# Designs tried in a protein design chat: miniprotein binders against q8lar0. Part 4

Target 1, 344 residues: q8lar0
Amino acid sequence: FNDGLLPNGDFELGPRHSDMKGTQVINITAIPNWELSGFVEYIPSGHKQGDMILVVPKGAFAVRLGNEASIKQKISVKKGSYYSITFSAARTCAQDERLNVSVAPHHAVMPIQTVYSSSGWDLYSWAFKAQSDYADIVIHNPGVEEDPACGPLIDGVAMRALFPPRPTNKNILKNGGFEEGPWVLPNISSGVLIPPNSIDDHSPLPGWMVESLKAVKYIDSDHFSVPQGRRAVELVAGKESAVAQVVRTIPGKTYVLSFSVGDASNACAGSMIVEAFAGKDTIKVPYESKGKGGFKRSSLRFVAVSSRTRVMFYSTFYAMRNDDFSSLCGPVIDDVKLLSARRP

## First folded at step 2 (miniprotein)

Design c4
Fold by ESMFold2-Fast, scan of step 2:
Structure c4 (fold): chain B 344 residues (1-344), chain A 94 residues (1-94)
Amino acid sequence: as target 1 above (344 residues)
Amino acid sequence: SPEELIELMRYIWELFQFALKLGDPEKAYELLIEAFKLAEEIEKLGNPDVIEQALWMALDLAYHARKTGDKEALDRAMEIIREVKEMLDELSKS
């Protein structure tokens, strides 16, 4: 398997006119590489539907899933390997639209929310472990509305192979630099949402769990200010956006948790406070953001009290970008290290 | 950083599998040797140090070559990876 867009993952290869009724695709195999079910629409950029204008984030076309509609593609994978699926989605008509992403027997239901981006389009990610040498990737709208065409827009379906999380060198945290993560599409500058996941789910951010009420945002250095390397995490919804990892520690041994706190250079300005946790031990790190990038380092020295210690980050800063006044934003976390304290 | 070197190793392994699909065992073997050497360096590093933008450009070129099946781009990616390996070897000298 190659990382990136699935075959025709951007839907730029479309159906014949004779396979369409208005925008509805009638032939279930009319969109190359995809098998369709239910009410599926093929939407050109700028299409007007009632008083709505449906914007396509990349290229000329996207797909809209109506009541209980699905798109499916079978793809070659390596049994035992981990993969992330990334796709762009936007809510169109109902107040509570969702998408169910699955590779049987695993699935996740994701709420499609307008709080993350003023355009309504966001990239969502989900991860799975391959159970065979192929995967049937299904994106499904579980909604049932009076209008059978009502449902979310989808574009840019991609997949990326993930390394299982491993500690490196003296750092007992896995993927502390956030360099391992879901596919970031080159032409989309909004970052990638990593939705809350249950304990049974594989994380699209290896080593890290998002067990909060809202997603964290995965950002890259081509579009954002990143303290270290090419990737970082933005805590976009205060205490409702948290990232955590449980590590093995020796009771009675002293450790130092160190990390960078900054802003993403996305016009997110204000008095930020990041709280870092190592079990019950905590530190509040204030950061005065001008929304133009930059960062500082902080650390927390603690004595482990158990054989497992939860490391967690969230922010008390709940705000919107000052360039659109509608997109959630917050502090950036990067370069997280947990080291045993040196012998005196 | 260690995480950047892990990404490089992943792309080298992907190029390795791509070379095998192209029926080029010579390039596959070269990539395998590069992956092994890089793995040794990842374990050696204690703290992140500056690895230049050239490394990430080499990774992106390698990724695109593999994704598109472009042999010319793959050949260029191999040359860049060789230079990156030489830089890593120099940084790791004892």
Scores: ipSAE 0.000, ipTM 0.075, lowest interface PAE 26.1, mean pLDDT 78

Design c5
Fold by ESMFold2-Fast, scan of step 2:
Structure c5 (fold): chain B 344 residues (1-344), chain A 94 residues (1-94)
Amino acid sequence: as target 1 above (344 residues)
Amino acid sequence: SPEELIKKMRAIWEEFQKALKLGDPEKAYYLLLEAFWLALEIEKLGNPDVIRQALEMAKDLAEHARKTGDKEALDYAMLIIRFVKEMLDELSKS
């Protein structure tokens, strides 16, 4: 399985009535294609939990992982290839809920936060390199709450093969157009969160690292204004959302970093400022957004001082969408190029 | 046994029809889901007719949901219809 929803990744094929006690699934193989562990609930959209109504982002059903609960699926993969996993998740009860996503030996613990979308549901992405011809994909709730049923909702689990990016003689940055990235669920207008990660080889956004405190958002041209091609990145949390890449440069040689700054057409309006870095060299790019799309080009000319130069983008703009007044939003970055240039 | 599984499927189908007549689409959905998984067990024994029955049940639920305005039941039925059609296509190709 190389691209799109995993078998029963949207959980619309559920357990038999006889394998249920209330919402709890009492047979570890009762959800088709999935192996369960711990307290797992099968939640229909609109289910009432006390005063809360649980809304499912796609279809009619999602699963909820209680204390130390897990769902697992074994998938056929190609040894040595890179894959992204995406899934929808929402916090339900505890203030700080997390999910651990793993394909041994790789794993990541992700905070499930409500700041990115007004519905509380967001798509999260993660990546791994296949170590064999199969992968055991595990999503685990590491939380331990007094209520053993307390934990995140999960829906829409998908996987996509990623291709390692290569620099070219016309752009020494890898994946500067952001066209390589995680699977984007059709008909979902929220984009995909790329949470902080420290390994660029296993990033769901190949070539790029997210070393910031909060995620960046991966957006598609079917739902957003994208300056070039089909994909771009939105810097949603000001200085707490950043993308970076380390590039090989020749000390003493002059380079030009060029890029597009724009608006995602998501009702994010205001005086935006994107700051671009090439090592210690920097430029602040103002962009007056009307929240209706559009972009402009900017560039930073610099002289490399080392054999490796860190390229990074963040924004000083920290705001929320004007149509929901709760979802973080910001400027779009796209079409990033780093080229050798003549000195003045 | 295969005969026991088929009898169980027929019983689920009868209860499904009763649930629709009584205006209980949630019960009808869970009965349909039970029938679908039982149909997959029976299909492994070489009987595609049971999977076709599950598809018919899903279509009946979708029509009931459209008439009553039950968006949740309609979403359940449409997703099951999609997966059953894909299964029938795979089965026909051996």
Scores: ipSAE 0.000, ipTM 0.123, lowest interface PAE 24.4, mean pLDDT 80

Design c6
Fold by ESMFold2-Fast, scan of step 2:
Structure c6 (fold): chain B 344 residues (1-344), chain A 94 residues (1-94)
Amino acid sequence: as target 1 above (344 residues)
Amino acid sequence: SPEELIKKMREIWEEFQKALKLGDPEKAYWLLFEAFLLAEYIEKLGNPDVIRQALEMAKDLAEHARKTGDKEALDRAMYIIRLVKEMLDELSKS
């Protein structure tokens, strides 16, 4: 399936030569469907900048955002509905490059970091709630470097509607299988980074918060080992990659939290420990990963002490892929269920 | 190879020291995490000293932040120190 709502998000429709000065686009409407601001470059695959080859993640072309540069597109949306924006990004020159993605009045600043992938680029996702029948989608480089052309490369911008998690009378957790989530670009095997400091209503992973210091990774069964269904979450940065959901519980009532722990079949091998929390109650789940897929189930029985209980998962240790010794990786979490149970 | 991993760790350490000297705690923060991640794998390959390097880097960041009055950098460095110590404790229990 293809559920992209942004025309020319892959930038394969480009400017005419008369609208270019070198790689710089000099006409603010020259890239079809996009409005440009600032120093924007149209980068062909294999382009060299000194001794550096700029990596184009998808197709033949990408754009690079220089100092305070932006790209913008106005899209028809349904007021009150939730949408995810997913895009590929790569650092090109500065060690600390960022992208600000926004649909006014909301925005998020995303660090573009090499810790997640040694391939030179990663997919990032952000979500918003439509405030009107139109959304101005803006991707902006807030950086100001000595070289005004210095800034992140961006490609493969896609948008999809997020469906609210379907209610169930048994599983109190929403989207426990992680089956609802951001657009995953076809034939891209890197997964999608979900940045930290998301809130329930604006998370690209409906029902779940990423209140950690680093991103979690959203993975698909076409490219990774997924315990249940088509989607799961990889906890890539130890205690700094966490997913959480707050649920309403009855004080004094007994509940069982159950979930799958596995590996993504991405060369993340070793002794792993996932820690699961239900409020202050916790369980550490060891998992010996061979980096070739597989999973096991675990559970935590607890008595709620509050009318609201936070369910949270993280990995206790940092890990990196053994095929590049630089990319963050970790255990997979999937099929999370919170059910009312009889008292022990 | 183990030699290539150790070389990369030294390069990260050198860039970390430069970032601290130039007053860039954010760059230092991310270099520290890159170093710690690499150190865990080197520890598993039989080089036990490298995790101590990550801890010393975090301590250097904390000292820099205290001297400059940078409360946010100090909180960040203290968080990293806590994570590294917790990880070392859990590794020692396996």
Scores: ipSAE 0.000, ipTM 0.144, lowest interface PAE 20.8, mean pLDDT 78

Design c7
Fold by ESMFold2-Fast, scan of step 2:
Structure c7 (fold): chain B 344 residues (1-344), chain A 82 residues (1-82)
Amino acid sequence: as target 1 above (344 residues)
Amino acid sequence: SPEELIKLMRWIWELFQKLGDPEKALEAVYELAIEAFKLGNPDVIEYALLMAKFLAEKTGDKEALERIIREVKEMLDELSKS
């Protein structure tokens, strides 16, 4: 099954001229492999929309979803398995643009915001659990604007099977190294945004929840400084970017939570403070970032008071990249371990 | 647009560097937030908040930062209620 771009996921195979009116696609099957609904435009890179020039992050073409428009593709999957859907998106005209990504019965609505990169494009990821041997992947614009063509650009739609990690004798937390995560497109150096999700939403970071107001960023070692292995998480919006996991603990037993705090080598320089939580127990970890990589380890020793303990990380303060003075950034978290400790 | 916001942020940063006066740079960010609020643009208000936090961190002026954050958050709250 698929472990990369969906068939024509980058929209480089386009509609025939006879199926178009200007940039609008008239025939609902005119874009190969996709079924369209509503006002859908096929946008060449550099196309002007009023005072804005639309940039396509992959190849020469992207798709723009107007009022209540959607694109859909049916894909073979393995029943019971989890998959991530990753795509590039950009806001084009309305102040509040959103995309609803779904594989019935699961869905998530994610805001498409300009705060994460100065280019106006970001990669977004969402995950689902397959309920059958096929999945209807739908990306929908729930917006209703005066201009029916107004809505987000989408490009580079990819899917990856997620393999849930299990607790070990060396780590009670699942996926503490963040090595299992969403698809990252080759030659895209911006990382992948994991938008906020509710308790019952499916996270593209197996084991972890993002129940904050803003996304966290998933980063790779080919383009960023990663403390351990090939993947990590950047806490890009202070207290509004948090990762959490609920773990089974034994009341009265002593545990040690240890983790790396680092710098993604993305020009995010300055005094940072990461706060780590284990239930109500907390530690603040100061980190002086030079924006050029590196990390240090910290730990929190605590006594569990419940059969379930919430582990959570966020950055205390907002930060922005000092090479563009507009993009959100923050400290990197990696190599998170929770181990039982001998009570002194 | 993102390009217009980047130009505004670069201009504010140039004010900071040229004036050598982080208090004036922070006040310029505050004025930007007020104008964005009047125009109903939450993205620019959010950028103003981020820039204020960045400048305050570079200058160590925590009192000015706390004042600007408090007032900008009130603007965002009022805009979201509208």
Scores: ipSAE 0.000, ipTM 0.272, lowest interface PAE 13.1, mean pLDDT 80

Design c8
Fold by ESMFold2-Fast, scan of step 2:
Structure c8 (fold): chain B 344 residues (1-344), chain A 94 residues (1-94)
Amino acid sequence: as target 1 above (344 residues)
Amino acid sequence: SPEELIYLMEFIWWLFELALKLGDPEKAYELLIEAFKLAEEIEKLGNPDVIRQALEMAKDLAEHARKTGDKEALDRAMEIIREVKEMLDELSKS
């Protein structure tokens, strides 16, 4: 489906016992709706791998991709439309595990890192533009470890149609409220990581680029404190988590950039500072967080010097949640507006 | 040698920031002294295996700090970190 889990995206429909050897899936079509390649394991929740217990994010089963292994599903899409793919992933054995997500000719290599959540897994999102009336979604482990079974665990593969951000008469920024974004898994309170996409023209967060070293987190109002509407962005890794958008401006004309800064109500407490940029013009917005939610608004008045101006946000606040002391967290930004200043 | 020192310093810095957030300055101080000695050995010998030992120590300290959650000695840890950063910076220059 175009909004939510793909057919058997949560892997709860598994292979027949005769198609398995231990946890390894022997038949490449044994997992319903999926085509497998390489060393692929069907992992029940609580499975022991040496001294590790592999935790499945949703339901009773997940898939682990070994050396050079892949899973693939062909789906119906509308040519010319944009889609987000969201999935849960966990690092299991190697120090630097990655997943290559692709819909040819587009692909992205995503590092699977443990810094974002204490649960051992996170939701990741990637986007593509459909080139035909079908898409072959491939998730591939490019790793080559001594143990051929070593690789990331994957669960809950979902797809959502993305709508192009609509221009407005007043706000020059597109999708300033972050209301258009990737699919959010119901009943999961972790948010969705949007990894860096500096080489990808198609963002799972329409209108916005994540051109930073680490992911930003997409959060929802059912599980987090969101300043406006149902969705917002959390800047989880200080200056290494940034969102940017390039807008058309008139040199010499005055503009006002306004936005909300807040706390996600996720036990992220401390003296936060969000820095907003409009080209070289900048403002630092302090926010004293108790980790219990809330927000304030700020603005930056500037004169454009170029026909294109980069609007960007990051935080100088690098911290971990005070309830687990391991998950990166930071301030929330939302309700971003860029308006022409009227005569004083 | 300079590349190995930078690598070690980055891991030490990451671990110290974690220890400071968790409030375990005593374990942090032990690790800093050991890391300083390892940095000296790397500079003299150029042996990358010493970096692996530093990473193992870093993991053990991070796990201990995460478990204890001791906030009381945080200010003391900040002073120790400042002194050690100065020593590491001088070592990288030499």
Scores: ipSAE 0.000, ipTM 0.100, lowest interface PAE 25.0, mean pLDDT 77

Design d10
Fold by ESMFold2-Fast, scan of step 2:
Structure d10 (fold): chain B 344 residues (1-344), chain A 92 residues (1-92)
Amino acid sequence: as target 1 above (344 residues)
Amino acid sequence: SKVTIRIEITVPDPETAEKIAEELKKRIEELAKELGLEVKIEVRVRGDTVIVTIKIKGDPEKVEELVERLYEWLEELAKKLGGRVIVFVTRE
């Protein structure tokens, strides 16, 4: 069992029959370690119920959050430390389902979209900075549908501590290898979605911001082809999936931005193009992918014009995996370095 | 007996959604013919979701057999594609 700091995150410890009406949980404390609000269902895999059949694609048990329903757990944390929360979610009934994840006063509303994995299930990540020695972790469905039971399925809630990225005396980018990030569960082969965020110190990917319309995917070397180390980022939705970091630079000084571009060995084949930016300076890096892994390195030499420089990556490649024809995929970025250099 | 079945299949690719809708319609028509049942099938695409409405009329035992075999097929389809399927069954 690999839930990190959150006990019973996989919901294997469930409610007693006497605390249920059908699949609905009627006692707000019936799921061990969780406090419930609203219409919450405890769903076994392959569940069939009366006139509704809800197919759970993965896992032994999942929780479904109906209209304005929530699950909450209060946990001990270290004030001032950063934590990531990951959870699996799937859309069940409404076209535009969302989940609000919060540790007051911080929160994020995440669209639960089916574009990332063919199973409909994806791991989502979020991060927070502890403001006290405890945290109330809340996952809430803000939806209001005619069927009060309508809402996303949730499973596998896990939490881990994040360590602030340390700058090196050479690479001025933080976490350029993407080795620090949300936990990837050993039995989850789909990667972890890092949804859009605007606060880099609260990012589940330390040092990096996702300010795009869609998530980027955090991938691991046990399930994907990773150019360097054990972790990397896949830009899954073309220009709608981007990672960025703002770094301190000296105006007039020459820098070299270098990085790896590859494919995740996930049947994502085609003529890929990654665009890398250092302020207004840019380079387009073509990569012919066979969907079987591999990478190449590229670099961009530029002269800084400001005391702060934005480094950003996205792709013009918008495609789906060729083995399911439904999951968004794209190029992998890894081993990003920004080093000072002499002017040419 | 009259039964209305609404199937919602969520796929990111609209082309795949159309192919699934065609396969589902064909399979239901074949099963209905085998069982001697009257069926009306309506297909609607809403974004990334295919909505199939099936209205079945006929002998109660044969209607229930079609519903049961459809359940089994949809479970296999969801597993094979890794897709998500929701089924609503209304009995009158």
Scores: ipSAE 0.000, ipTM 0.189, lowest interface PAE 16.6, mean pLDDT 79

Design d11
Fold by ESMFold2-Fast, scan of step 2:
Structure d11 (fold): chain B 344 residues (1-344), chain A 96 residues (1-96)
Amino acid sequence: as target 1 above (344 residues)
Amino acid sequence: SKVTIRIEITVPDPETAEKIAEELKKRIEELAKELGLEVEIEVEVEYRGDTVEVIVTIKIKGDPEKVEELVKRLEEWLEELAKKLGGRVKVRVERE
């Protein structure tokens, strides 16, 4: 498999008119490369669906999954390798719309929330480990609404091979620069949401866990201010957006945790505060943001008390971007390093 | 002619909800005045966890040709608003 959009992952190849009833696709194989189940609609951008105006932000078409509907594609993968699935989704008609993404036996249920972007469309990421030389990618709407057509819009389904993160001789943290992560769709400037996950082996952000209530945002240097390299993480929802990693440490040994704090140049202005943790040790790092980019470095010296130490970052800053007054935003974290240090 | 339009807009916060509600009311009132139509506008704001829903109900009475012109121009503006808000706009038109 080549990194990027799955075959017809952007749904621009559609069904024949004879395979449709209105917007509903009535032949389960009518959308090229996809197998359908349940009430599935093929939606042209700007379409009026009952009492809703449906907008596709890129390309001409998207798919809407109604009650208990799904789309499936079988892809060639390498057994034992890790992959991220990334897709665009927007909530249309129900308060608690969700999508279940699976490659059996693994799955995740993702709430589709409107707090992350003003457009209503966000990119979501999930990861899996291949159990064979093929994978059945399934995106399913578990919802049951009065209107059977009610459900999320989906577009731009992509996949990327992930490489296991490894410690270096200068950093015992894995993937501290966040350079390894999910596929970022070209020409989409919103970043990629990494929803809460408790399985570090299957994280779309290798080495890192998101065990918070809300997603963190994965950002790229083509569209945002990134302190180091080409990728970073934005802590968008205060204490409800956190990244964590468990690292092996020697009890009684002194370590230094260092990292960059900045803003994404996304009009997120204000008195930011990032809190960094190493087990029970913590430091609060204030950052006065003008929403125009930039960063500073900080560090936390601590003595390990356990053979494993949890490193974690969150923000106490809870705000909206000042250019749309609707999207959650916050400080950027990057270039995280953990090194053993000489005693003072 | 009598027409009722119900508009439901989903936004992430109360400040955005208030701004959109105000802009929508102003636009509808200006358009109705321009077309010489009688219009009644009701706005409701409903808090729903991590989102806020703005519900605008518009009752229009007047010349059939002018009423349809208002409906057309309002729908065109709502299509632009939906593009800006990513399709989080629902519109229902009931003709009596």
Scores: ipSAE 0.000, ipTM 0.304, lowest interface PAE 14.9, mean pLDDT 83

Design d12
Fold by ESMFold2-Fast, scan of step 2:
Structure d12 (fold): chain B 344 residues (1-344), chain A 92 residues (1-92)
Amino acid sequence: as target 1 above (344 residues)
Amino acid sequence: SKVTIRIEITVPDPETAEKIADELWKRIYELAKELGLEVEIEVEVRGDTVIVTIKIKGDPEKVEELVKRLEEWLEELAKKLGGRVKVRVERE
């Protein structure tokens, strides 16, 4: 498979009229390239559902997964290789909507929350390691609501082959610039959510774990202020948004952890504080944001006490964008470097 | 001295809860810094309820000062928001 949208991943190729009752798709193979189960609706842009107009993230059509409904596509992959899956999702009816994304035997259940964007939808990412030359990609709604049609909208399903970067003699951290990451939907300015990751080696952000309670946001330089290169991470939910990596260190050796702290130019303004950790050593980095972009560099010098050291970043800044007063936002982290240093 | 404080604030709506969670975190952190106390703060929002867990280490007199000022502030906050506050203090 080549990077990008899966075959009919944007659902613009729809079912025949004879395979539909209203918006419900009644034939499990009616949507080209997809196998359906349960109550699945094919939703045109601007569709009215009661008092709500459903927003279609990409193009003219999306699908809505009702109670215990799912969509599945078998795709050719290379056994042993890593892949990220990215998709748009929107909560439509219930307070606590979730999606389960899987490529057997691995899966993740992710809350579909409105706290990350005011657009009505967000991009989510997940990663897997191919166990064979084929992968059955399944997105499933585990919900059981009174209305059997109640469930999240899904659109723009894409996949990207991941090539985990190696440490270098100029940086013992992997992927410190965040340049390797999930597929970013072109012409969409919302970033990509990386939900909490329970599998250390199957991250959509290679080298990094998201062990926090909420997602971190992966941002691109076409739409955001990115300190270095084309990609960075926004810590959107204070201490509930964190990235971590375990690196090999030599006990007794002195190291310097350096990194950029900034704002994403997304109207996230205020007195930000990023806390960086290297094992038990820590530094708090204040950053006065005007929500218009920019960054500064900081560093933490420490002596390793273990053969492995955990590097972690979170923010103590828990706030909303001041252009919508509803979307979580926070400082940007980028250009993370860990280098051995001369002892004083 | 080591003290764990758990706070639950129930407010009229989930959006207010999120804003209060941020304000609680900032104020507790600043107060602990002012008093020279080591503090670990966890904030959770569950619908219309904000749950804050604070683990404090430091001088016993300063720990009690933080607990007192925090309780006084939370009572004022709850009264202004029309919400409810529960505070549990566990000493070890």
Scores: ipSAE 0.000, ipTM 0.082, lowest interface PAE 25.9, mean pLDDT 82

Design d13
Fold by ESMFold2-Fast, scan of step 2:
Structure d13 (fold): chain B 344 residues (1-344), chain A 92 residues (1-92)
Amino acid sequence: as target 1 above (344 residues)
Amino acid sequence: SKVTIRIEITVPDPETAEKIAEELKKRIEELAKELGLEVRIKVEVRGDTVIVTIKIKGDPEKVEELVDRLWEWLDELAKKLGGTVVVYVIRE
């Protein structure tokens, strides 16, 4: 597989009118490259749902999954390699909606929440390790809402091969610059949500775990202010958005943890405070944001007390963007370095 | 790349602050020359606090090297003098 949209991952190749009943697709193979199950709707951009007008982030069409409905595609992969799956999703009903993404035997259930973006759409990412030379990628609605057609919209399904970064003589942290990460849908300015994950093999941010209650946001330099390189992480929900990594350290040896704190140039303004942890050692880094980009660099010098040290970042800043007054936002973290230091 | 670095150092007294400001300016200029960076340095002393603003133009990776080496030196200095050091790197 090449990185990017899956074949017909944007659903722009649709069913014939004769394979449709209203918006419902009545033939399980009518959407090219996809195998359907259950109540699946083919939704044109601008479709009205109550007083809402549904907009698709990629092209003119998206799919909506009703109760227990699924879409599936078989993709060629390399056994033993890691891949991220990224897709756009939006909640369409008042009830809590979820999506289950799987490549058997592994799966993850993701709550589709409206707190992350006022546009109605967010990109979500999940990762897997290929166990054979093919993967059956399934996106399923486990919902049992009273309206059987009620369910999330899905669009822009993409995949990217992930290459595990290694520690270097310039940084013993893996992927400290966040340059290795999930595929970002072109021309979408919302970033990519990385939901909480409990297993390293399923992290779409190689080296990093999202062990918090809410997602962190993966941002790109085409749409956001990124301190270093092309990618960074935004801590969008205060202490409920955190990234962590465990590194090997030598007890009694002095280390310096350095990193950038900034704002994403997304109208997230205010008195931000990022807390960085290296085991039991911590530093609080204040940043006065104008929501127009920029960053400051800070560091924490510490003496390791264990052969393994947990590095973690979160923010005490819990706020919404000042341009929509509804989307969660926060400080940007980037260019995280951990180096052995000379003792005075 | 073009970046601004702001350094704030709180020390025991204003005389010490002036001495630290002068030493800091000298060290920054030496490091910038070593790393091939163009710098403009402004130093302000407010009581017992030294505020140094450095505007740097050059290779981003070398800017980060300057910041890291400078921070290590300042941390060592603060420990000897009983002061507090905060370093900010602001992209222009």
Scores: ipSAE 0.000, ipTM 0.182, lowest interface PAE 19.8, mean pLDDT 81

